# VH-VL binders against q39962, part 11

Target 1, 193 residues: q39962
Amino acid sequence: DPTDGFTEVPLTEDNFVIQKPYDKPLNDRYSYKNGIRRLWVYENDKPFKVGSPTRPRTEIRIKGHDYSSGVWQFEGQVHVPEGTSGVTVMQVFGAVNKATALQLRVYNGDLKSYKSNSVATDIYNKWLRVNVIHKVGKGEITVFINGQQKLVVNDDGPAEHYFKCGVYAAPDGSSNYMESRWKNIKLYKSDNK

## First folded at step 18 (VH-VL)

Design w1
Fold by ESMFold2, look of step 18:
Parts: C-alpha cells; sequence; structure tokens
Structure w1 (fold): chain C 193 residues (1-193), chain A 119 residues (1-119), chain B 108 residues (1-108)
C-alpha cells in the first residue's frame, strides 16, 4: 500500500483553507456534509484574487504543512460527476519553471497529468482513491490510483510545496460547470529517520 | 539557474525619464509568473510600484505612480522594462525587479539598479 | 489601498534576546502576509509566507503569527547575523502589494 512506511500527519478544519472566486461567499461554491467536501466553479467565475490572470478555482489549500524537503504524501478519495471536464482536481504547488510540480486534470472522463500522461480512464461518477508521494530529495512525484502506481514524474524543483485539491479550471477546454467531491483527505510524512 | 539581471546605475536630471531593464533567465518567462517593481530610497523602506504579467503584457500600477510609470516586456529577449517619467529628487532610489507566482509570493529578486536624480 | 503599519521603527537588542515586531493592516488581509529580512546593500530575503509558514532555509528561531489585521514576527533568540531591517508585505489585494515601513534591528 502506498501508505506503508508513512506516519499520518494530523489535520483539523484549520488546515483546510478554501480558495474560491473572490466575489463569492464560501457556501456559493463549497459545502462539507457527511464527511464529503463538494467544490465547484463555473467557467466564467472570477479568479481567486482581484486582477489575477488565473482561471477560476475552488480549492482546498492545505495550510500548516508546506515543505521543501523530505518525503510527503497526499491521500484522498475523489468523485467527479459526468459533465466536468478541462479542470485540475489535485495538485502539488511549487516548481522552478512552472507554478506547479503536478496537476491531475480531468478531460472527458480521463484523469491525466496536465494534458499528457494518462493516470486513469472512465473516472466519472465513482470514487477513486488518490495517493501522491513526493520524494523531494529524488525530485520525484509518484501517483497511485486505488493503490496502484500509475505515474512517476519529475518535480521540477527545488521549491516550496504544498498540496491542493478541488477544482481549478484548465487553461482551455473547460466545461461550463466543474465539480469535484472529496472525502478522507489525509497527509502523511515518511518514517525515514 | 533562475536569474533576474538589471541594467546599470543611472544619473538623471529632474524632469527626465529613466528606463530600467530586468532580464530573466532560467525559467518560463511568459507563463505562471508576474514581474514586480519595488523601489527603496536611501535610508528608507521598500515601496511597491506595480507589476506586469509577461504572458499578456497586462499591468497594474500603484496609485502613487499612475501616469508616471510604464511597464513593458519583450518576450523575445525575456526582458521587462520599467520607465519612470517626470523625475524628481525624491525618485532617487534603488529599483528592484522581482518575480512572483500568480496570486502568491515573490521568490527571486534582481540585484537592484541605482537611479540618482540630481541637478 | 491597504496600509501596513509596523512597530517599532527601531530596536537595539542584546544577543540571545527575543525580538518582537508587529505589523497592522488597515483592513483584513486574511493570512496573506509576508515577512522579509533585508541586510545592508542586499535585496530583501523572504522569511515567512502566509503569515505563519516558514520559507525554506530560514532558521527555526524565526516565526510568524497572526491573521486578519494583526501580525507578529518573532526572533526567539537573536543571533548576530540577524541584524537587519524587517518588512511586512501584504499580498491579498493584488494590484497594490504594499509594504510596511520597516523595523531596523541592531545588535547591542
Amino acid sequence: as target 1 above (193 residues)
Amino acid sequence: QVQLVQSGAEVKKPGASVKVSCKASGYTFTEYWYMAWVRQAPGQGLEWMGLIYPSSGSTWYAQKFQGRVTMTRDTSTSTVYMELSSLRSEDTAVYYCARGYYDEWMDIWGQGTLVTVSS
Amino acid sequence: EIVLTQSPDFQSVTPKEKVTITCQASQSIGDFLLWYQQKPDQSPKLLIKYAEESYRGVPSRFSGSGSGTDFTLTINSLEAEDAATYYCQQYDYYPDLTFGGGTKVEIK
């Protein structure tokens, strides 16, 4: 299991900071009910900050555990409803050349690294367990879906990193409405001594 | 290696203009990053001037500098320019460029360019 | 426009003592506050991001706290190399990423 050799890092609601369109109240784009976080945006929503050229997002920014070394792991279960496309649902922030070391995007029911490497297919309307291991010392990020290794990529570091999940409209090709649902979000740190 | 290399020191008379360059290397200049300009008068604090998005050329200027500052970029040379007009002695300062992530912090600064305005 | 007011303007401090620097915003900026260190004749260096998150390579004696309008930078045991001027900067209102006026810390 991808969590073998890792210790869970305790998270509370204080660690789950929501970034959303700057002109919307939180509950217009986010809900948390029965252990499930629902995050959504429309393609024509405002960016997170006034004047920003970025596309609209409603994302959980995990606060309090930014890292630049060690071995870290994100885990969560994601559900993407049919009709959502052209959207990032999970990312590792921070890189030297680009803003992110990893983006997992949904295009027409397929989960990909950015627009390229396939991670999973036929993902709509079901729960997927997502694990992302970042070995900073090796510059490597490994993606697991339902416990199976699917992808290894270069982290393009060194940088400051943190994990995010939710919805962030891709540069082009976004559906009018974009939604993801997340449960059992956890953070792990390697037991390396 | 990510670098921001600025043009050399300049001496100007009141009423003139100055144009400072900031040459970027080692990263994707036209995406993901804004370029900011910050100045610091001798013995004084840091003062925000504004920013440009090299991807589109869009600019945002601090209100104090509206009408006197122009920021441009040249994507073929990965260079940002800041021009300040109608110079006064109070504009004597070190001028820094700095890159930042969209919506986030600045991580790399240029070495600074001293502009001296004197009669 | 968001105004950041730092206090104090100046401190002369004995090594190993605690240094406390405050920054007050004229309106809420959430956690979007940065702290910088600037040594003479150098560019500013980022110490703290997101009000409380230590930047990479920054010694553990530096910490940030606060949210909304009231923020604090703490150096819990001053070292000689920490003599510098410290600035806060807000990055919540993007067109004007304003700075505080600075706090100069000298070794006594």
Scores: ipSAE 0.749, ipTM 0.899, lowest interface PAE 1.5, mean pLDDT 93
Fold by ESMFold2, fold request of step 19:
Structure w1 (fold): chain C 193 residues (1-193), chain A 119 residues (1-119), chain B 108 residues (1-108)
Amino acid sequence: as target 1 above (193 residues)
Amino acid sequence: QVQLVQSGAEVKKPGASVKVSCKASGYTFTEYWYMAWVRQAPGQGLEWMGLIYPSSGSTWYAQKFQGRVTMTRDTSTSTVYMELSSLRSEDTAVYYCARGYYDEWMDIWGQGTLVTVSS
Amino acid sequence: EIVLTQSPDFQSVTPKEKVTITCQASQSIGDFLLWYQQKPDQSPKLLIKYAEESYRGVPSRFSGSGSGTDFTLTINSLEAEDAATYYCQQYDYYPDLTFGGGTKVEIK
């Protein structure tokens, strides 16, 4: 199991900060019910900050555990409804030449690294367990789906990193409506390099 | 390695203009990043002037400088320019460029360019 | 415009002692506050981002705290190399990402 050898990092609600279209109240784009966080956005929504050139998002920005060294792991379960496409659902922020070290995007029912490497297929309307391990000292990110290793990529470091999940419209090809649901979000840390 | 290299010091008379360059290297100039300008008068603190998005050329200027500052970029040379017109003695300062992620912090600063405005 | 008020303007501190610098915003900026260190004839260097998150390579003696309008930079045990001017900056509101007035820290 990808969590073998890791120690869970305690999280409270203070660690779950929502980034959303700047002109919308929180409950217009986010809900938390029965342990499930629902995050959604429309393609024509405003960006997170006034004047930003970025696409619309409603994302959890995990606060309090930004990192630039060590071995860190994100875990969560994600559910993407049919019809959602052209959207990032999970990312590792921070790189030297670009903004992120990893983006997991949904295109037409497939989960991919950016627009390229397939990570999982036929993902609509079911829960997937996602684990992402970042070995900063090796510049390496490993993605697991349902406990199985699917992808290893190099980061573009060194940089400051933090984890995000939710919905963030891709540069092109976004559906009009984008939604993801998340439960059991956890962080883990190891001091093994 | 990411670098921002600015043009050299300049001495100007009141009423003139100055154009400071900031050449970027070691990263994707036209995506993910804004370029900011910040100045610091002798013995004073840091002062925000505004920013440019090299991808589009779109700019945002602090109100204090609106009408006097122009920021431009040349994507073929990965260079940003800041021009300040109608110079006054209070414009004597070190001018810095800095890159930042969209919506986030600035991580790399240029070395600074001293502009002296004297009668 | 968001005004950031730093205190104190100047501090002379014996080595190994604790330094506390405050920054107060004229309205809430959430967690979007940065702390910088600047030494003479150098560009500013980022120490703390997102109010409390230490930047890479920054010694553990530096920490940030606060949210909303009231923020603090702490140097737990001052070292000679920490003599510098420190600035806060907000990055919540465009187009004016204002700085605080600065705090000069010297070794006594």
Scores: ipSAE 0.764, ipTM 0.895, lowest interface PAE 1.3, mean pLDDT 93

